VHH binders against q9p7j3. Designs and how they scored, part 7

Target 1, 174 residues: q9p7j3
Amino acid sequence: MILPLFPETQVHVFVYENVSNCAAIHEQLISQNPIYDYAFLDAATILYKKQVYSAIIRALEDRRDEQMKTKTIHSEVILSLSPKTEISSAFRQFSMTKKSKNIVVVKIDSKLTEEEEFERLDKLVEGNRVEFSDEELQKLIDFKVLKKNYKLDPSTLENPLASILSSIALRGYS

## First folded at step 11 (VHH)

Design ab6
Fold by OpenDDE, fold request of step 14:
Structure ab6 (fold): chain B 174 residues (1-174), chain A 120 residues (1-120)
Amino acid sequence: as target 1 above (174 residues)
Amino acid sequence: QVQLQESGGGLVQPGGSLRLSCAASGFTFDDHAMSWVRQAPGKGLEVVSDIAWSGGRTYYADSVKGRFTISRDNAKNTLYLQMNSLKPEDTAVYYCAKHSKYGFPDRDLRGPGTQVTVSS
């Protein structure tokens, strides 16, 4: 898809459930295999599409402004999911781990169609692709993790989306 | 092989200063954001500060804001932590940590650490 604010930047987001090779993917990331240049997110931490897109937009804005804290746009997306500016906290809270079973994968600056990108990614991820939708994300979310990551309380849980988006947007202003 | 080596620790009196250095090798230094973490006796690891890959944006724990300054020299593959106005509660082993280029948790990739002791 194309984001309105960044018409020259194509973005693809994929959701996988029952992924069996997260550990292997993790090893490839450790070895810095460039074909694994995606943002691999733990789906247990993602509740809304807008949560992901908000992070993507922030990352793209950071890049535009030459203010990226991390080296790659994908790592910046992961950082941008966090309400904190601390890098380790963001990576720990939102990144795919070796034990992850469900993941959200983000590709920025794709030159391929969604289907072509999927075919490429499908060679790397051993799992079942599901629709990138709030409905599917809701099936994969761990609310305990979500509440922890964004410090949600009974009041903010009445409108989790607003709370999450505000946390992302206002990072560093609290 | 990735290597990180901290130095510059020591014993100082309250109000004193230290400058820590971290020599990095075995990887492209400017591909990675870096951090300083510390572990005080009986406590867990605490992030003290982190710095962008370019040396731009920084983060500081509330406990060290205004006193500590993180910086880096990418040409020398070196990370620094200037610590001023040191307090006894700053006593800890300080570690240099490398963050993942691709955003996976890699906090445990750190050097052997350098001891900082603040005591009168």
Scores: ipSAE 0.897, ipTM 0.941, lowest interface PAE 0.5, mean pLDDT 95
Fold by OpenDDE, fold request of step 14:
Structure ab6 (fold): chain B 174 residues (1-174), chain A 120 residues (1-120)
Amino acid sequence: as target 1 above (174 residues)
Amino acid sequence: QVQLQESGGGLVQPGGSLRLSCAASGFTFDDHAMSWVRQAPGKGLEVVSDIAWSGGRTYYADSVKGRFTISRDNAKNTLYLQMNSLKPEDTAVYYCAKHSKYGFPDRDLRGPGTQVTVSS
């Protein structure tokens, strides 16, 4: 995937269900194993493709402007999913946990094709790949978590996508 | 081994000031965004402030905005929290915390803490 405003940056997004080794992945992330340099998201918190891409774009903009709050582009993607500027809150709300079963994995600055990247990632994740689509994401979402993360109410739930994108775009605005 | 050590706490009167420091070791300091968190008696852990890895962008809880300033010196592997106009409700144990380089939640990685008591 190439984003219009970032033509030199290749992005890949993968969705896994029934992942059995999230705890093991966690250990590798804690140890800062560089081969795990991805954004690992809990799929229970992701409802739309555009949600993910919006966060990616924001992270890339932050990098372009030399304003990244976190050190890596992938951690910045996770931060960018949040309507809050607080780092801990963002990571807690959107990152994969040791108990996660379904995950969304983002790779920025990939030098590989999607299939090649998948083959690489598939060695790290023990689960079943599904299509990165709104339909598949909708099957994995926890609406309680989603509502909490973005403070969705009956009015904003009439158009959840707009609300989510607005939250991401206007993060820090008060 | 990752080590964080807070200092600078103490007893102050309302309206007073304190400057907390956090000495970091055992990891690449400028690879990590950092936070100050606090725990008041009978309350849960609260994020007070965080700061970008580079010392640029910052976050402040609403309760401390305009009074507290977070900063860091990457050359000295030190995190700071300047606390002005202190209030009794600021009484708590203050901890510095290291954020994950790759964005995984690491809320429990903090030092032993330093006690801040604001009382007349």
Scores: ipSAE 0.897, ipTM 0.940, lowest interface PAE 0.5, mean pLDDT 95
Fold by ESMFold2, fold request of step 14:
Structure ab6 (fold): chain B 174 residues (1-174), chain A 120 residues (1-120)
Amino acid sequence: as target 1 above (174 residues)
Amino acid sequence: QVQLQESGGGLVQPGGSLRLSCAASGFTFDDHAMSWVRQAPGKGLEVVSDIAWSGGRTYYADSVKGRFTISRDNAKNTLYLQMNSLKPEDTAVYYCAKHSKYGFPDRDLRGPGTQVTVSS
């Protein structure tokens, strides 16, 4: 897809459930294999499509303004999901781990159609693709993790979207 | 292989200053954000500060903000922590830590540490 604020930037987002090879993907990320240059997110941390889009927009704004904290646009998406700019906690809280079972995968600056990018990604991820939709994301979320990551109180847990988006959009840099 | 070596610790009086250094090798230094992490006696690890790959953006824990300054010299593959107005509560082993390029958590990629002791 193409975001209105960034018309020259093609973005694809995929959701996989029941992924059996997160440990193997993790090893490729450790070895810095550029074929794996995606943002691999733990789906247990993602409740809304807009949560992901807001992090992507924030990362793209930081790139445009030459303010990226991390080296790649994809690692910057992971950081941008966090309510704080502290890198260690952002990566720990939102990134796919060796033990993850469901993931959200973001590709920014794709020169491929969604189908072509899927064909490439499907060679890397051993799992079942599901629709990137709020309905499917709600099946994969861990609300205890979401509450902790965004420090949600009981008054916001029913519809936490505005609180989450504000945390992403307005977090401090220093 | 990744190597991180901290130096510059020691004993200092309250109100004093120290400058920590971390020499890095075995990886492309400017591909990675870096952190200083400390462990006080009997306590867990605390992220003191982190710094962007470029040196342009930083984070500081509230306990050190205004007193500590993180910096890096990418030409020398070195990370620094200037610690001013030191307090007894700053007593800890200080570690430098490397963050992954692609955004996975890298919990144990840190050096052996350097002891900072602020004597009352």
Scores: ipSAE 0.678, ipTM 0.868, lowest interface PAE 1.3, mean pLDDT 90
Fold by ESMFold2, look of step 13:
Structure ab6 (fold): chain B 174 residues (1-174), chain A 120 residues (1-120)
Amino acid sequence: as target 1 above (174 residues)
Amino acid sequence: QVQLQESGGGLVQPGGSLRLSCAASGFTFDDHAMSWVRQAPGKGLEVVSDIAWSGGRTYYADSVKGRFTISRDNAKNTLYLQMNSLKPEDTAVYYCAKHSKYGFPDRDLRGPGTQVTVSS
């Protein structure tokens, strides 16, 4: 996928359910294995495609402006999902953990087609790929986690998109 | 293997200043954002400040804004916290913490801490 403001940047997003090897993936991330240089997100925290795209755009803006807090564009995507700029809470709230069951995986600056990137990623993730769509994400979300992460009130929880996108856009200002 | 060693803590009067240092080894220091985290007696951990891998962007908890300054010297693999206008509420063990390069929680990668006590 091509974002209008970043026309030279190819992005792929994949969703996996029933992942059995999150602990093994986590070990590779600890070891800093560059083959695993993706953003691995816990799908329990992601309700909308636009939530992910907004975080990608914020990370790319920070890279363009030489304002990245984290070393890789993929870790910056994880940070950018958070309404705050504080790193440890962002990683805790949105990153895949060894206990995660469903994940969203982002690749930025891919030189591969979606199919080629999937073939490489599928060798790393032991799970069932599903469509990156609002319909599939809604099956995997934990609404209690979403409400807590974005401080949503009960009246906005039915359609919280605008509140979530505002939180991402206004990071650091509340 | 990864080693973080805090220093510069001590007893100081209210209104005083203290400068904490954290010597880092066993990893590529400038691949990692860093934080100062504190634990007051009987309380949980609070992130005081963090700083980008490059030193460019920072975060400060509301309780310390305008009084504390985080910095790093990547050539010396050292993280700093300048603490001015200290208050009794700042009494805590202060920990230096390393964040992962690839974006997972890394709470267990912190030093043993240094005690700061603000008391008359």
Scores: ipSAE 0.656, ipTM 0.860, lowest interface PAE 1.5, mean pLDDT 90
Fold by OpenDDE, look of step 13:
Structure ab6 (fold): chain B 174 residues (1-174), chain A 120 residues (1-120)
Amino acid sequence: as target 1 above (174 residues)
Amino acid sequence: QVQLQESGGGLVQPGGSLRLSCAASGFTFDDHAMSWVRQAPGKGLEVVSDIAWSGGRTYYADSVKGRFTISRDNAKNTLYLQMNSLKPEDTAVYYCAKHSKYGFPDRDLRGPGTQVTVSS
């Protein structure tokens, strides 16, 4: 996928359910294995495609403006999902954990086709690929976690997308 | 091996100031965001502040915002925390912590800590 504002940047997003080896993946990430240079998100924290895209765009904007807080674009995507600028909080809230079962995986700056990237990623993730859609994401979301992460209240729960996107876009400005 | 060593703690009166330093070695310092965390008696670890790998973007806990300043000198592999207008509630052991290159916090990779005591 090509983003209109970043035509030179190819982005791929994958969703896996019933992943059995999240703990192993997590260990590789902690060990900084370059083969695992992706953004691994806990699907329980993701409700919309636009949420993911907004975080990606925010990260790309930070890179463009030379304002990345973390060293890699993928870690910046994870950070960008958070309404807070604290790194640890962002990762705790949105990153895949050892206990995760469902994940969203983001690849930025890929030189491969979506299918080729999938084949590569499929060797790393032991789970079932599902469609990256709002319908599938809504099956995997934990609303309790979502409410906590974005401090959603009854007035914003009817349409949480606007609140989520605002939180991402205005991070650091409130 | 990764090594972190905090210094600069001590006993000060309320309203006083301290400047903490953290000497880092055993890794590429400017590849990693860094944090200051603290642990008060009977409480868990709290993130006080963090700073981007480049020293640009920073975060501060609400309890220290406006009083503390985090900075770093990548040429010297050193992290700093300027603490002004100290309060008794700031009493804690302060640790510097290293994030992974991929941004993950590694709370186990911290120094022995430096004691900060604010008391009249």
Scores: ipSAE 0.883, ipTM 0.935, lowest interface PAE 0.5, mean pLDDT 94
Fold by ESMFold2, fold request of step 14:
Structure ab6 (fold): chain B 174 residues (1-174), chain A 120 residues (1-120)
Amino acid sequence: as target 1 above (174 residues)
Amino acid sequence: QVQLQESGGGLVQPGGSLRLSCAASGFTFDDHAMSWVRQAPGKGLEVVSDIAWSGGRTYYADSVKGRFTISRDNAKNTLYLQMNSLKPEDTAVYYCAKHSKYGFPDRDLRGPGTQVTVSS
C-alpha cells in the first residue's frame, strides 16, 4: 500500500501465526543477510493496524528529516513503536525473538507488488499467513505485554488506542 | 569477529571527571548504534546512554543527564563517554555495547568492561 504522506513509498505488511522457524529467521538477522531486510515484529506486542502505520509514518518522517537513529528504515520502525527513544529496550520489547510464535512483518521501499513480496517472504517464514486486520491482531496480542510496553493504566486497557498513538507521536520528548 | 574493548576507568574522587573509550573492530562500525551500559555492585544492568549510527541523536538516563556526554568517531571506530561531576552512585563496571543493524536484540555483544570507582 501507499501512505498518503509518502506517495512514492510502497509498504507491505504481513501477519503470520504459528510460526515454527523464528530461531532460523533470527540467525539470518544476526548474520545481516540482506534477503531478511524486513521489520520482524512480535505479534504479541501489536494490537492495531494503526499502531504499525503510525510507527511506519514516524520512521519515514525521521528518514526525510535525516533524524534516523538506526541504520535501516526497518530497524527504525521497530524503534518507533516504543514510547522511549532508548534503543535497547525498543528492540527487546517489540522485535521478534527466537521464542516468538506469531509475527508481523513490514517491508518498506518495496519494488514488488504485494503478491510478489508475499511469494518471497513465504519462502522465509514457516507459518500461516492471516489478514493484516485489527480482528486478526486482537487474536494474537498479549495484553500483559501491551500494558507493560506502553505503561497503560488498567482503566485504559478497554480502549488503549489513543494512549498508544500518543506515546508514538510524542516519542523523543523525554 | 566482533571485538569491543573499554578503557579509561579508575578511582576518582566525588566531583571528578573520567573519559571512557571503546575500541571497536570486526564489524562495520558506522552501521550500528552504540550504547554505554553499567552494572553497579549488587545491581542489574542499566543503560547509561546510547548514540545513533551517525552520532547525531543520543539518549541519556535521567541519573546521568547533564553530567555525561556520549560521542563517537566513526573514522577511528571508537565510542566515548565523558563523565563529569562524578558521584559515588556512579561506581560501576561500564560496558560498551553494539546494537544490531536489523533491529533484533543482540546477546553478548558488549566488551569486558572497565571499572569506575568514585569514592573519597
Scores: ipSAE 0.683, ipTM 0.870, lowest interface PAE 1.3, mean pLDDT 90

Design ab7
Fold by ESMFold2, look of step 14:
Structure ab7 (fold): chain B 174 residues (1-174), chain A 120 residues (1-120)
Amino acid sequence: as target 1 above (174 residues)
Amino acid sequence: QVQLQESGGGLVQPGGSLRLSCAASGFTFDDHAMSWVRQAPGKGLEVVSDIAWSGGRTYYADSVKGRFTISRDNAKNTLYLQMNSLKPEDTAVYYCARHSKYGFPDRDLRGPGTQVTVSS
């Protein structure tokens, strides 16, 4: 997929459920294996496609403006999901962990079609691919985690999209 | 071997200043954002400040904003924390910590810490 504001940047997003090898993926990332250069997100923290796209756009804007806080565009996506600029909390709250069961995987600057990128990714992830859609994401979310990560009031949990997107957009202004 | 070593702590009166240093070795320093974390007596860990891999962007906890300045020298593989207008509540062990290059949390990558004590 190509975002209108970044026409030369191809992005792919995949969702996997019932992933059995998050610990192995984590080990490869610690070893800095470049084949694993993706953003691996815990799906329990992601409710909307727009949540992911907003973080991607924010990371790309920061790259364009030479304001990235983290070294890779993929780690910057993880940071950009957070309502605050504090790195430790962002990684703790949104990244895949060794204990994650469902994940969202983002590839930015892909030179491959979606299906070619899937072929590569599917060799790395032992799980079931599902559609990247609000319908599928809603099956995987943990609302208690979402409420905590974005400090949502009980009154906004019925339709939290605006609160989440404003938290991403206003990051760094508090 | 990956190592982080803090220095520059000590005893200082309220209103005083200290400069902490953290020497890094065994990894590519400018691949990583860095942070200072402190633990006051009887309390958990608090992230005091963090800084981008390049040194450009920073974060400060509300309790230290305007008084502390984080910086880094990537040529010397060193992280710094300038602490001004110190208060008794700043008393803590201060730790240097390295953040994951790929966005995984990694609490095992911090130094042994340096004690800062602010008292009259």
Scores: ipSAE 0.597, ipTM 0.834, lowest interface PAE 1.7, mean pLDDT 89
Fold by OpenDDE, fold request of step 14:
Structure ab7 (fold): chain B 174 residues (1-174), chain A 120 residues (1-120)
Amino acid sequence: as target 1 above (174 residues)
Amino acid sequence: QVQLQESGGGLVQPGGSLRLSCAASGFTFDDHAMSWVRQAPGKGLEVVSDIAWSGGRTYYADSVKGRFTISRDNAKNTLYLQMNSLKPEDTAVYYCARHSKYGFPDRDLRGPGTQVTVSS
């Protein structure tokens, strides 16, 4: 996918369910294996496509403005999902864990087609790919986690998307 | 081997100041955002402040805003925490922590810590 605001940057997003090797992926990330340069998100924390894209856009804007807080664009995406500016909180709340079963994987600056990128990623992730859609994400979400991450209450839950996007857009605003 | 070593802690009176340092080795320092965290007696680990890999953007806990300043010198592989107007509630072991380059939570990676005690 090409984002209108960033026509030179190709983005791919993949969703996997029933992933069995998240712990192994974790080890590779710890060792800083460059072939694992993706944003690995816990699907339990993602409800909307627009949530992911909003974070991606924010990360890309940060890069454009030379204001990335984290070193890689992918880590910046993870940070950008959070309504908080604190790094560890963002990573803790949105990143894939060793115990994750379902994940959302983001690739930025891809030189490959979506299918080619999938073939590459499929060698790293042992799970079943599902469609990147609100419908599929809704099946994987943990609403307790979502409510906690974005401090959703009965009023904001009437329009969760608006609340989430506002939280992402206004991170750090007080 | 990845190593972090905190220093600069000590005993100070309320209103006093300390400057903590964290020496990093065994990894590319400027590939990582860094944090200061602290653990007070009987309490859990609390994030005090974090700083971008480049030394630009920063975060501060509400309890330390206006009093603490985080900074880093990437040429020296060193992280700093200037603590002014110290309060008794700032008493804790302070740790420096490295954030994952790829965004995976690794909160457990920190130094042995340095003791800060604020008491009259």
Scores: ipSAE 0.904, ipTM 0.944, lowest interface PAE 0.5, mean pLDDT 95
Fold by ESMFold2, fold request of step 14:
Structure ab7 (fold): chain B 174 residues (1-174), chain A 120 residues (1-120)
Amino acid sequence: as target 1 above (174 residues)
Amino acid sequence: QVQLQESGGGLVQPGGSLRLSCAASGFTFDDHAMSWVRQAPGKGLEVVSDIAWSGGRTYYADSVKGRFTISRDNAKNTLYLQMNSLKPEDTAVYYCARHSKYGFPDRDLRGPGTQVTVSS
């Protein structure tokens, strides 16, 4: 897809369920293998498409303004999901771990169509691709994790979108 | 081999200052954001501060804001923590830690630590 503020930047987002090789992917990320240069998110932390798009936009704005805290645009997306600027908590709370079962994968600056990028990614991820949609994300979310990550109270858990997006937009201003 | 080595700890009186250093080797230092993490006796780890790969953006825990300053010298592969107005509550082992390039938890990449003791 193409974001209006960043018309030269192709972005693809994929969702996988029942991933069997997160430990192997994690090892490749530790080894800094550039073939794995994606943002690998734990789907248990993602409820909305807009949550992901807002983090992508925030990361791209920081890159444009030379304000990135982390070195790669993909790690900056992970940081940008967090309501805090503290790096360790953002990575711990939102990144795929070796124990993750479902993941959201973001590719920024792709030179490929969505289907071509999928073919590349599918060689890396052993799991079942599902649609990147609020319907599918809702099946994979862990609301206990979501509440913890965004400090949501019980009244906002029915419709937490505005609270989550405000947290992402106001990051660093509290 | 990837290594982080802290130094500069010691015994100081309340109100004193120390400067911690962390020498990094075996990896591309300016590919990574860095942090200082401390562990007080009998307590868990607390992130004290972090700093962007470039040195531009920082984070400070509320307990140290205005007293501690994180910095880095990418030409020397070194991370620093200037600690002023030290309090007994700052007594801890201080570790430097490297954050992953690709955005996953990287707690296994920290040094052996340096002891800071603030006591009369």
Scores: ipSAE 0.636, ipTM 0.847, lowest interface PAE 1.6, mean pLDDT 90
Fold by ESMFold2, look of step 13:
Structure ab7 (fold): chain B 174 residues (1-174), chain A 120 residues (1-120)
Amino acid sequence: as target 1 above (174 residues)
Amino acid sequence: QVQLQESGGGLVQPGGSLRLSCAASGFTFDDHAMSWVRQAPGKGLEVVSDIAWSGGRTYYADSVKGRFTISRDNAKNTLYLQMNSLKPEDTAVYYCARHSKYGFPDRDLRGPGTQVTVSS
C-alpha cells in the first residue's frame, strides 16, 4: 500500500491470530535484532484499520518533520497509537507482549510485494494469518482494553472511531 | 557492557534544586530514548520524564511539569534532570533508564539510582 502524502513509502499490515511464540518474538525485539524491525502490536488494542493507518500517517509525518521521539519508524507507530506522548505507557498499552495471542504487524519502507513481505514475516511468527479488515479486527479486540487505552465512556464506546482518531491526530497538543 | 550510573542526589529543603546526571556507556547512546523513573518509599515506579533519542521531544509527568527539565548531551553520553522547586513528595530514588532501539521501555536497563530527599 502507498499513502498519497508519502508516495515512495510502501506499507504492509498483517494480522495473525493464535500466535504461539510471542515470548520469543519479544526477546528478539528487546535484543534489537534487525530481522524483527516491524511494529508488533497487540491486536486486543486495535479495532479499526483506520486506527492503524492514522498511527502510521502520524509516525510518517513526525519522521518527515524530524520530530520522531523513538529511533525507528516502527517504534514511532507504536507511540503514535497512544493519546499521550509518554513512551513507556504507549508500549505497555499497545505493543505486543510475551502474553499476547493475536497481533497486528506493520512494515514501513518495504521494498517487497505484500506476499514477499509475508513470506519473510511468516518465518518469524508462529500463528495463523487473517485478513487486515475491520471484520477480523472486531473478532480480536478487547473492548475493556480499548476503553481504558482511549478513556472512552459509554456514549463513545458503541462507535468510538472519531474519538480514537482524534486522540491520535491531536497527540501532544494538550 | 551496558552501564548507567546516576549521580547528583542528596538532601535538600523544600523549594530547593538539584541536578541529576546519568553517565551511559557500552551502547550507542543516541540510538535510544531515555527516561527518569522514581520510586518513593513503599510505592511503585513512576516515569517522571522521557526524552527523544535526539533530545528534541520530551514528556513530563503532571506532578513535575514546570519544575523539572530533562536534557541530554549525546556527545558526552549523559542524561540530565534539573529539579527545581522541590517538594517533600519528590522524595524518592531516581533512576535513569534506557528504552531499547525499538522503543521498548526496559527498566531493567537502569542504573542503581540516586537518592533525593526533600525535607525541612
Scores: ipSAE 0.586, ipTM 0.832, lowest interface PAE 1.9, mean pLDDT 90
Fold by ESMFold2, fold request of step 14:
Structure ab7 (fold): chain B 174 residues (1-174), chain A 120 residues (1-120)
Amino acid sequence: as target 1 above (174 residues)
Amino acid sequence: QVQLQESGGGLVQPGGSLRLSCAASGFTFDDHAMSWVRQAPGKGLEVVSDIAWSGGRTYYADSVKGRFTISRDNAKNTLYLQMNSLKPEDTAVYYCARHSKYGFPDRDLRGPGTQVTVSS
């Protein structure tokens, strides 16, 4: 898809459940294999489509302004999900690990259609693709993790969207 | 052959200064954000500061803000930590650490550390 503020940038987002090879993907990321240049997120940390899009927009704004903290746009998306600018906590809290079961995968600057990018990604991920939708994301979220990552009050946990989006938008301004 | 080597630690009086260096080799240094992490006696690891791959943006722990300055020289593959107004509470082993290029946690890539002791 094309985000209105970034009309020349094609973005695809995929969700996989029951992924069996996160450890193998992790090894390829350690090896810095460029075929794996995606943002691999732990789906247990993602409740809303807008959460992902807001992080993508923030990362693209930082790239436009030449203020990226991390080297790739995909690692910058991972950082941008965090309410803080500290890199190690952002990667620890949001990134796929060897133990992840469900993942959200983001590709930015794709020159492929969604289906073409899926065909490429499906060779890398052993899991079941599901729709990128709030309905599917709600099945995969861990609310304890979400609350901790965004420091949510118990009263906002039933509808935390505004609090989460504010945390992403105000990142770095305490 | 990937290596990080810290240096510049030592014994210093309260209020003094030290500059730590970290020499990096065996990888493309400017592909990676970097950090300084410390471990005080009997305590866990604390991220002291981090810095963008380019050197442009930084983070500091509240305990060191205004006293410590992280910097890097990508031409020399070197990370620095300037530590001013040192306090006894800053006594720790300080480690240089590399963040992954593709955004996974990777604290296994750190040096052996350098001891900083702040004592009267």
Scores: ipSAE 0.693, ipTM 0.869, lowest interface PAE 1.3, mean pLDDT 90
Fold by OpenDDE, fold request of step 14:
Structure ab7 (fold): chain B 174 residues (1-174), chain A 120 residues (1-120)
Amino acid sequence: as target 1 above (174 residues)
Amino acid sequence: QVQLQESGGGLVQPGGSLRLSCAASGFTFDDHAMSWVRQAPGKGLEVVSDIAWSGGRTYYADSVKGRFTISRDNAKNTLYLQMNSLKPEDTAVYYCARHSKYGFPDRDLRGPGTQVTVSS
């Protein structure tokens, strides 16, 4: 995937369901194993493809402007999913946990094809790959978590996509 | 091994100032965004402030905005918190915490803390 405003940056997004080794992945991330330099997201917090891409774009803009708050582009993607500027809140709300069952994995600056990247990632994740689509994401979402993360109310729930994208885009606006 | 050590706490009167320091070792300091968190008596942990890995962008809790300033010296592996116009409600144990390089929640990684007491 190539984004219009970032033609030199290749992006891959993968969705896994029924992942059995999130705890093991967690240990590798704690140990800072560079092989695991991905954005590992809890799928329960992701409803739309555009939500993910919006966060990716924001992270890339931060990098372009040399304003990244976190060290890696992947951690910045996770931060960019949040309507809040606080780092711990963003990581807590959107990152994969040891107990996660379904995950969304983002790779930025990939030098590999999607197929090659998948083969690489498939060695790290023990689960079933599904299509990165709104349809599949809707099967994995926890609406309670989503509503909490973005403070959605009956009015904003009439158009969740618009509300989520607005939250991401206007983060820090007061 | 990762180590964080806070210092600079103490007893001050309302309106006073303190400067906290956090010495980091056992890891690449500028690979991590950092935060200050505090725990008041009978309350849970509260994020006070965080700072980008490079010392650029910052966050402040509403309760400390305009009074506290977070900064870092990556050459010295040190995190700072300048606290001005201190209030009794700022009384707490203050911890410095390291954020995950890869974005995985790791809020439990912090130093032993330093006591800040604001009292007349």
Scores: ipSAE 0.904, ipTM 0.944, lowest interface PAE 0.5, mean pLDDT 95

